# VH-VL binders against q9umr5: the designs that were tried, part 57

Target 1, 268 residues: q9umr5
Amino acid sequence: SYKPVIVVHGLFDSSYSFRHLLEYINETHPGTVVTVLDLFDGRESLRPLWEQVQGFREAVVPIMAKAPQGVHLICYSQGGLVCRALLSVMDDHNVDSFISLSSPQMGQYGDTDYLKWLFPTSMRSNLYRICYSPWGQEFSICNYWHDPHHDDLYLNASSFLALINGERDHPNATVWRKNFLRVGHLVLIGGPDDGVITPWQSSFFGFYDANETVLEMEEQLVYLRDSFGLKTLLARGAIVRCPMAGISHTAWHSNRTLYETCIEPWLS

## First folded at step 16 (VH-VL)

Design qm4
Fold by OpenDDE, fold request of step 17:
Structure qm4 (fold): chain C 268 residues (1-268), chain A 123 residues (1-123), chain B 112 residues (1-112)
Amino acid sequence: as target 1 above (268 residues)
Amino acid sequence: QVQLVQSGAEVKKPGSSVKVSCKASGYTFSTYYINWVRQAPGQGLEYLGIIIPEYSTANYNEKFKGRVTITADKSTSTAYMELSSLRSEDTAVYYCARGSKWFDSTPYYMDVWGQGTMVTVSS
Amino acid sequence: DVVMTQSPLSLPVTLGQPASISCRSSQSLLRYTGNTYLYWFQQRPGQSPRRLIYQVSNRDSGVPDRFSGSGSGTDFTLKISRVEAEDVGVYYCMQGTRWPPTFGQGTKLEIK
């Protein structure tokens, strides 16, 4: 039998967004129990990510308990960060494949429609003034806002991304790293035509330096320091990269070619 | 020097399939996109699809309704484009063209082109 | 798909005279990152396409300075300051901002 699949949605999404994915999984892996977690939908996805992590944790624990052989996680966009945090705080998770579907794993620093909705008068260059305030950190988007020009503010004020990355010291850093390393495979999916994730390479743990040059995963401090286990995962062959051109952000979970190429191989 | 060398001309019957090859040299083949474009006689250019050889991740123009398959062999630095269920309208010169590195934001860079492969579909 | 419209489709030019080709897109080619992926290609008779311009106004190496690209949003132009005999061929604009990439109809440049 196939391992259960748990799906975590992104910002402003609902379970309906994954109807095609469910269809594809059912077609190619009949009998698979797929659970799309219907939590923090729509505007509720703006709630602090740690709150979301707690909610999703409560939902996945029973599923994992019924699947001693393991489960697969498909986590889309913002959901990818939620899932990474889940795997960091859970010392007993049994996740075989963690599929990060176009997620800003190294953060977001770009003007998108989502940002325009929340901050219509703010450009990305000024968003640090809001996001790195206590008030700003009450919004999920600010929890993974990563301003390369204000690294000090990011490191000190980011209440989510900086912590799960181990970029700021905290008492649970070692334990979270250990927990995250329990994952069988980390499947990173993304591409240049995404249109939302900025830079799109963030889906592969690439990100801007102080000059807004995009550096690769292997050049990131979190990798070099192995602060949350990224270097260790790569070394043991547990990281899979699956980049694809021509996929818009809202199509990652519905494109058949993408599914067959990047998702399906990891559901068995 | 960067070069793309394609396979020779093909003559095919309707309903059959054709597979065109594109051998790359002068650069690290696996890390750059390969694009496929065709041109019917006396007509303009039409985009077919793209692949990253390193990861074998291909995507296609939906207009071809699954008739196109793009693959790559890293060991031989060769990309392939296969078109099935051939029609007379598929008669064209088929080109491969290099994109940027996969980690860059210009997959359709197309700075280097193959010499083209003429595919004729006739009964 | 983004429709690329070139004008004129036929361009007879006297040697030494300037030429101008227009390319219009049905949608803005400005990407959310601030880049515009508009390309110009030259195809001489019996040859493969050759890229002349990338990202609106950047000339490829080996491309004479007689060629220049300009424009923004949905309106783009390729200019040849002094047409030479070797410039005979078909010119295509292409957008790479939206999937799938799409080409203009082509402009056939001929010498009068």
Scores: ipSAE 0.948, ipTM 0.968, lowest interface PAE 0.4, mean pLDDT 96
Fold by ESMFold2, fold request of step 17:
Structure qm4 (fold): chain C 268 residues (1-268), chain A 123 residues (1-123), chain B 112 residues (1-112)
Amino acid sequence: as target 1 above (268 residues)
Amino acid sequence: QVQLVQSGAEVKKPGSSVKVSCKASGYTFSTYYINWVRQAPGQGLEYLGIIIPEYSTANYNEKFKGRVTITADKSTSTAYMELSSLRSEDTAVYYCARGSKWFDSTPYYMDVWGQGTMVTVSS
Amino acid sequence: DVVMTQSPLSLPVTLGQPASISCRSSQSLLRYTGNTYLYWFQQRPGQSPRRLIYQVSNRDSGVPDRFSGSGSGTDFTLKISRVEAEDVGVYYCMQGTRWPPTFGQGTKLEIK
């Protein structure tokens, strides 16, 4: 039998967005129990990410308890950050595959339409003034905003991303790393035609240096210092990369070729 | 010297399939995109699809209605394009063309092209 | 799909004179990152396409400096400052900003 699958949505999203993904799983792996978590939908997806993590944690506990052999997570966009935090804060998670669908794992530094809606007079070059404030950190987008030109402000003000990355010292760092390392596989999915995640290589733990040159995961300090377990996971053979061209941000969970190539093999 | 060398010309009947090969040399085959493009006689260029050989992640122009399959064999540094249910309209020269490295943002860079493979579909 | 429209489709020129080929896209080719993925290819008679210009204005190595590209947004131009006999062929623009990549119809350059 197949392990249960838990789906965590992204910004301004809802459970209906995953109807095609559910169809693909049902067709290829009949009998799989799939739960698309119907929490923090729409505008509620702007709530602080730690609040979302707590709510999703409460929802996944009973599902994991009913499946002692393990579960899989499929986490889309902002939802991939929620899921990574879940894996860190849950002492007892039993996640086999953590499938990250075009998630800004190293952060976001890009002008998007939803950014203009929320901060209408701002651009990526000046958004650090808002996001790296206590008021700005009350919005999920600012919880993973990562301005490569104001790294000192990011490290000081980030209430979420800098902590789950182990970029700032905190009392839970050792426990969170231990918990995260219990995952069976980390499956990273993304591509150059995404159009929203900036840089798109953030989905593979790549990110800008100060010159906006994208450095790969293995060149990042968080990898080199193994601050939350990436180097250990890679050495263990637990990181799977599955990049694909030609898929826009809203299409990752509705493309059959992507599903068959990058998702299905990890839904044991 | 970066080079893409394709298989020879083929003559096919309607309803059959064709598989064109594209052998790469002079660079790290697995980490660069391979694109496929065709050109009907006397006409312009038409895009078919793309692959990252290292991950076997292929994607296709929708207009080919699931008839095209693009694969790669890392051990022989060879990409393949298979077109099934051939029609007379599929008569064309088929090209492979290299893109950027997968981690760069320019999959459709097409800096190096194969010599082309003529596929003729006639009854 | 992004439609790429070239003008002219046929371009007879006198040897040694300048030539100019226009390419228009149905949508802006500018990404929010500031990049524009517009390419120019040359196809000499009986040969494979060869890339001349990448990302609007960058000349490939081995391409004579009489070739130049320019433009932004939806309007792009390939110029040849002094046409030579070896320049005979068909020139295509292509966009790689939006999936799938699409080509212009081609411009056939001929010596009068």
Scores: ipSAE 0.856, ipTM 0.919, lowest interface PAE 0.7, mean pLDDT 93
Fold by ESMFold2, look of step 16:
Structure qm4 (fold): chain C 268 residues (1-268), chain A 123 residues (1-123), chain B 112 residues (1-112)
Amino acid sequence: as target 1 above (268 residues)
Amino acid sequence: QVQLVQSGAEVKKPGSSVKVSCKASGYTFSTYYINWVRQAPGQGLEYLGIIIPEYSTANYNEKFKGRVTITADKSTSTAYMELSSLRSEDTAVYYCARGSKWFDSTPYYMDVWGQGTMVTVSS
Amino acid sequence: DVVMTQSPLSLPVTLGQPASISCRSSQSLLRYTGNTYLYWFQQRPGQSPRRLIYQVSNRDSGVPDRFSGSGSGTDFTLKISRVEAEDVGVYYCMQGTRWPPTFGQGTKLEIK
């Protein structure tokens, strides 16, 4: 009755983290086949995002093939960037709802504990020196690092985010946009008490300008130019915003109020 | 002129429910947070929960979860707080207070307060 | 929950003299973004709370400059340089850094 659900985890994460989400789905949508992809667990989540996209693509193909009526994606944190890339590179995806659960969709510009663990001598103001180098781009965190004060370096050096956002010319831009636009709904979830995603509005395609003022999705060049289809999706009524205060980064997939309000309605 | 005007005082029996309204004027109601706070007689302030009216996304202090429901009607610019299974210790003045725009990082800004609604639960 | 502790709880002050109210949190109120969401409210007798200070030290419009806020981390202070008769009431600090927001117990300011 219900479309299968595929879950993609985030940085330093595993399938166990989603046990509460699975319970909620089973209670409200009994019989739903839910697959939490058990790939790139723990430290493997630091591998380049394009490697992760390729691995997840191979895993989702047979699931989508068995579900010709479509599937849903629930993609958490870094996993939401993996999923957005999947929607672009897969000519044959059949995703209805793409549920982006507190994902840094416009990038990250903040000092986090995992950045301090990986680059202990760096601060957000200096990390561009590491991340916007060829060897820095071998780490997933740097693949979506977005320094608003070094936009020229970001645009030239980003091997992942600038490409999937259509911010740098590349031969696949038109095809990726076409593929992404086949999604039925884009459900954006996040909130001001997240504590990790910086700015938290990145989960809604908001981001800093050069003065660190957060501009909304509709004020971003990628939206205005419709570079990968955000303007088209919004005009089509396909973008759903579900912001919620009071949820920390590790609690998005284990809060029943969030599930009932923001996730449940989209698991047709 | 930004205002929050609340419904009048109520006297309730234990075990019943109360629904307090908070009508906003002078700003774009749907895009700003509405917080709910209460104050028992002679006591301090206690936080209940919050809503973004545009998206109807409410969240609650865990202490009250299961008994508090916060809603909004965008067409009338009115937020509501309903407290169920009332007890005598729920006797308090209930306030609504405005936060920032939902897209800003200050949901608990509370720059404008309603006048308060006294709810008395008589045993 | 973050516990907010105010001191003193009762503050009798001679008209025209300074007053100082301390607020301490059980955890740092500094967010990873560098912001600190510490607020001060005044509740005059029979009225709803009124915000005086937001984000530690920013005075609201219409609040006299005799009110000032300061502090960082876990320790915060509201000062009134010269107490006036209209300052009578209860003062609350509140943190909005961590869910859920929490208030101090209140400090009752009285003119002696």
Scores: ipSAE 0.849, ipTM 0.923, lowest interface PAE 0.9, mean pLDDT 93

Design qm4
Fold by OpenDDE, fold request of step 17:
Structure qm4 (fold): chain C 268 residues (1-268), chain A 123 residues (1-123), chain B 112 residues (1-112)
Amino acid sequence: as target 1 above (268 residues)
Amino acid sequence: QVQLVQSGAEVKKPGSSVKVSCKASGYTFSTYYINWVRQAPGQGLEYLGIIIPEYSTANYNEKFKGRVTITADKSTSTAYMELSSLRSEDTAVYYCARGSKWFDSTPYYMDVWGQGTMVTVSS
Amino acid sequence: DVVMTQSPLSLPVTLGQPASISCRSSQSLLRYTGNTYLYWFQQRPGQSPRRLIYQVSNRDSGVPDRFSGSGSGTDFTLKISRVEAEDVGVYYCMQGTRWPPTFGQGTKLEIK
């Protein structure tokens, strides 16, 4: 039998968005038990990410316990960060494949419609004033806001991304790294036509330098220092990259070609 | 010098399949996109699909989904476009064209083109 | 799909005179990153397409400076300051901002 699949949704999203994905999985891997977690839907997805991590943890623990052979995670957009944090804090998870579906794994620094309607008076260049305040850090979006022009503020004020990345020293860094390294495979999915994730390479742990030049994963300090295990995972062949052009942000979970190419191979 | 060299002309019957090859040289084949475009006689250009050879990740124009398959062989630096269930309307010159590196944001860069492959579908 | 509309479709020009081709898109070609992916291609008789301009106004290496591209949003223009005999062919605009990439109908440039 196939291993259970757990799905975590993204910002302003819900379980309903994954109806096509469920159809694809049912068709290609019949008998697979798929659970789309219906937590923190809609506006509730703006709650602090650590709160979300705790909620999702409570939901996945029973599922994992009933699947001693392991489970697969499909985590979309903001959900990909939630899942990475989840795997960092769980010392006994049994995740075989962690599929990061168009997730801003290295953070977000984009002036998109997703942010504009929420912060209509804030430009991308000025959002650091809000996000790196105690008030701003109460919103999920600010938890992974990564301003390349204000790196010091990011490192000191980010209460989520900087910590799970091991970019700021904290007492759990070593343990979280150990826990995350329990994953069988890390599958990174994203592409240049996303339209939301900025830069889109963030889905592959690429990100801006101080000049807004996008650097690859291997050029990032978190990789070079192996602060949460990326270098180790790559060395043992556990990182899979699956980039695809022509996929918009809201289509990653509902495109058949993408599913067959980047998701399906990792559900066995 | 960067070059794309395509396979020779094909004559096919309706309902059959054709597979066109595109051999790349002068650059690192695996890390750049390959685009496919066709042109019916006396007509304009029509986009078919794209692939990243390194990861074998292809995507297709919806108009051709189900009939077109794009693949790549890194060992021979060759991309392939296969079109099945051929119709008379598929008669065209088929082109491969290089995109940017996959990690860049210009997959449809198309700075270098193959010489084209004429495919004729007739009874 | 984004519809690309070129005008004119036929462009007879006297040698040494300027030429202008318009390309209009049904949607804005400005991407969320601030870039505009509009390309111009030249196809001489019996040859493969050749890219002349990328991202609205950048000339490829080897392209004469008599060719220039301009525009923004939904309206773009290719200009030839002084048409030469070697410029005979069909010119296409293409957008690469939205999937799938789409081409204009083509403008056939001929010498009068």
Scores: ipSAE 0.946, ipTM 0.967, lowest interface PAE 0.4, mean pLDDT 96
Fold by ESMFold2, fold request of step 17:
Structure qm4 (fold): chain C 268 residues (1-268), chain A 123 residues (1-123), chain B 112 residues (1-112)
Amino acid sequence: as target 1 above (268 residues)
Amino acid sequence: QVQLVQSGAEVKKPGSSVKVSCKASGYTFSTYYINWVRQAPGQGLEYLGIIIPEYSTANYNEKFKGRVTITADKSTSTAYMELSSLRSEDTAVYYCARGSKWFDSTPYYMDVWGQGTMVTVSS
Amino acid sequence: DVVMTQSPLSLPVTLGQPASISCRSSQSLLRYTGNTYLYWFQQRPGQSPRRLIYQVSNRDSGVPDRFSGSGSGTDFTLKISRVEAEDVGVYYCMQGTRWPPTFGQGTKLEIK
């Protein structure tokens, strides 16, 4: 009797992308109920992340209710941020393993070429002008854009990432921390050959300082202040790191070696 | 001084397995990548795979995925490469080579190489 | 896999004269972060490979300044300004930009 698995996809994604992951789970954990949530697919994945969090919350409630012993989350790319917010806002979630599959957990400061159809003059150095505006915050990409050279603007303008990180004061910060800390394990997966998440160490809560030097999770203020529970989780032995070289961004859910090494052990 | 010292030469029969060791010294073994590369006599270099010893996360060149296993023992600062179902074309010198720290972005840096281990497969 | 093509494969050189080795990749080695993971290795007779150049043009410590690397995109060059007797061996380029890492065929440098 394996716990049900809920899968949350990333930007411009659909449930078909996870067909290989479903096959691996079925082979190693027969009888496991796996649900790939078919919400906010394709272009709808650009909707504000709080809107997505609300929609995914409504979808996971009945699944969790039918599984009082707990569920697992596998959350890919942008989906990992949706899932972390779910863990914060749900006061009675029963998630055992939260598996973060190459997610920009500390934000993104990367290539903007894929955004030029939306923001024609965008470069990573200038996207903060769009993203750190009320209009920009209506797009999911801007909800976790993290320009290390404009941190004051990030802290003031972010409607999502700075809030779930506890980097900006808000009345729910203490409750969200308590809710997040009810997770059994936080499994962080990513690697240097990803090619999209920038810095790739964001998948491990690493990020750039002002000189674009990557600082580890333990060097981040959000960790040191334990603002949403990372230091507490690490001390509890609940953070699992599983870095792997040689996997591109679109291959994390279709690589058998990655599945067997980093995902399978956590699907009790 | 950073150093990688490999096990001695092996002579093996077809169909058997070989396990080559690579002992590291002069740095923090567990946090750096270890790469494996081979060279058949008179031939060029061929990449086999990589490991992060701290997490035991290995990945392999698809060409060898069913036959090669890379492991590490943190307590002895030693990496291992095992090649199974040996054939005569597996006769080669096998090298280990250090990459960057796992948290850096240069796993294939290969700044320090072992001395090599000759594996001869003959009937 | 990225194919790395070296030329020439055999390079006889008169002592004291310059030498040049070309390496071409089947795909651009430039990552969008601006890094190019192209390396040069030297293998002297009977020895393991030794890294000479990392990330296109950066010379390792202890490598003589007569060695230099250059190039971008798909086209890269290793130059030796004045070949010395100790330079005899095989030279390999390698890319680490795309999994799996791949090597050129090697260039055997010999003194005429």
Scores: ipSAE 0.827, ipTM 0.910, lowest interface PAE 0.9, mean pLDDT 93
Fold by OpenDDE, look of step 16:
Structure qm4 (fold): chain C 268 residues (1-268), chain A 123 residues (1-123), chain B 112 residues (1-112)
Amino acid sequence: as target 1 above (268 residues)
Amino acid sequence: QVQLVQSGAEVKKPGSSVKVSCKASGYTFSTYYINWVRQAPGQGLEYLGIIIPEYSTANYNEKFKGRVTITADKSTSTAYMELSSLRSEDTAVYYCARGSKWFDSTPYYMDVWGQGTMVTVSS
Amino acid sequence: DVVMTQSPLSLPVTLGQPASISCRSSQSLLRYTGNTYLYWFQQRPGQSPRRLIYQVSNRDSGVPDRFSGSGSGTDFTLKISRVEAEDVGVYYCMQGTRWPPTFGQGTKLEIK
């Protein structure tokens, strides 16, 4: 039998968004138990990511307990960060494949429609004033806002991304790294035509330097320091990159070609 | 010198399949996009699809989905475009064209083109 | 799909005179990152397409400076300051901002 699949949605999403994905999985892997976690839907997805991590943890623990052979995680957009944090705090998870579906793994730094909704009068260059405040960090989007021009503020004020990345020292860094390294495979999916993730390379742990030049994963300090295990995962062949052109952000979970190429191989 | 060299002309019957090759040289083949474009006689250009050889991730113009398959062989630095269920309307010159590196934001860069492959579909 | 509309479709030009080709897109080609992926290609008779301009106004290496690209949003222009005999061929605009990439109909440049 196929291992259970757990799906975590993104910002402003619901389980309905994954109806095509469910169809694809059912067709290609009949009998697979797929659970789309219906937590923090819609506006509730704006709640602090650590709160979301706790909620999702409570939901996945029973599923994992019933699946001694392991489970697969498909985590979309913001959900990818939730899942990474989840795997970092759980010392007993049994995740075989962690599929990060167009997630801002290295953070977000761009003006998009969802940012405009939250901060209509804010520009990308000035959002740090809000996001790196105590009240700003009460919003999920600010938990992974990564301003390359205000690195000090990011490192000191980011209550989520900087911590799970091990960019700021904290007492759980070693344990979180150990926990995350329990994953069998990390599958990174994204592409240049996404239109939301900024830069899109964030889905592959690439990100801006101080000049807004996008650097690759191997050039990032988190990789070089192996602060949460990326270098170790890469070394043991556990990181899979699956970039694809021509996929918009809202289509990553509903494109058959993408599914067959980047997702399906890791559900067996 | 960066070059794309395509396979020779093909004559096919309706309902059959054709597979065109595109051999790359002068650059790191696996890390750059390969685009496919066709041009019917006396007509304009039409986009078919794209692939990243390193990851074998291909995507297709919806108009051709189900009939077109794009693959790549890194060991030979060759990309392939296969079109099935051929029709007379598929008669065209087929081109491969290089895109940017996959980590860049210009997959449809198309700075270098193959010489083209004429595919004729006739009864 | 984004529709690219070129004008004119036929462009007879006297040697040494300037030429201008318009390309209009059905929607803005400005990407959320601030870049515009509009390309111009030249196809001489019996040859493969050759890229002349990338990202609206950047000339490829080896392209004469008599070629220039301009525009923004949905309206773009290719200009040839002084047409030469070697410029005979069909010119295409292409957008690479939206999937799938789409081409204009082509503009056939001929010498009068």
Scores: ipSAE 0.940, ipTM 0.963, lowest interface PAE 0.4, mean pLDDT 95

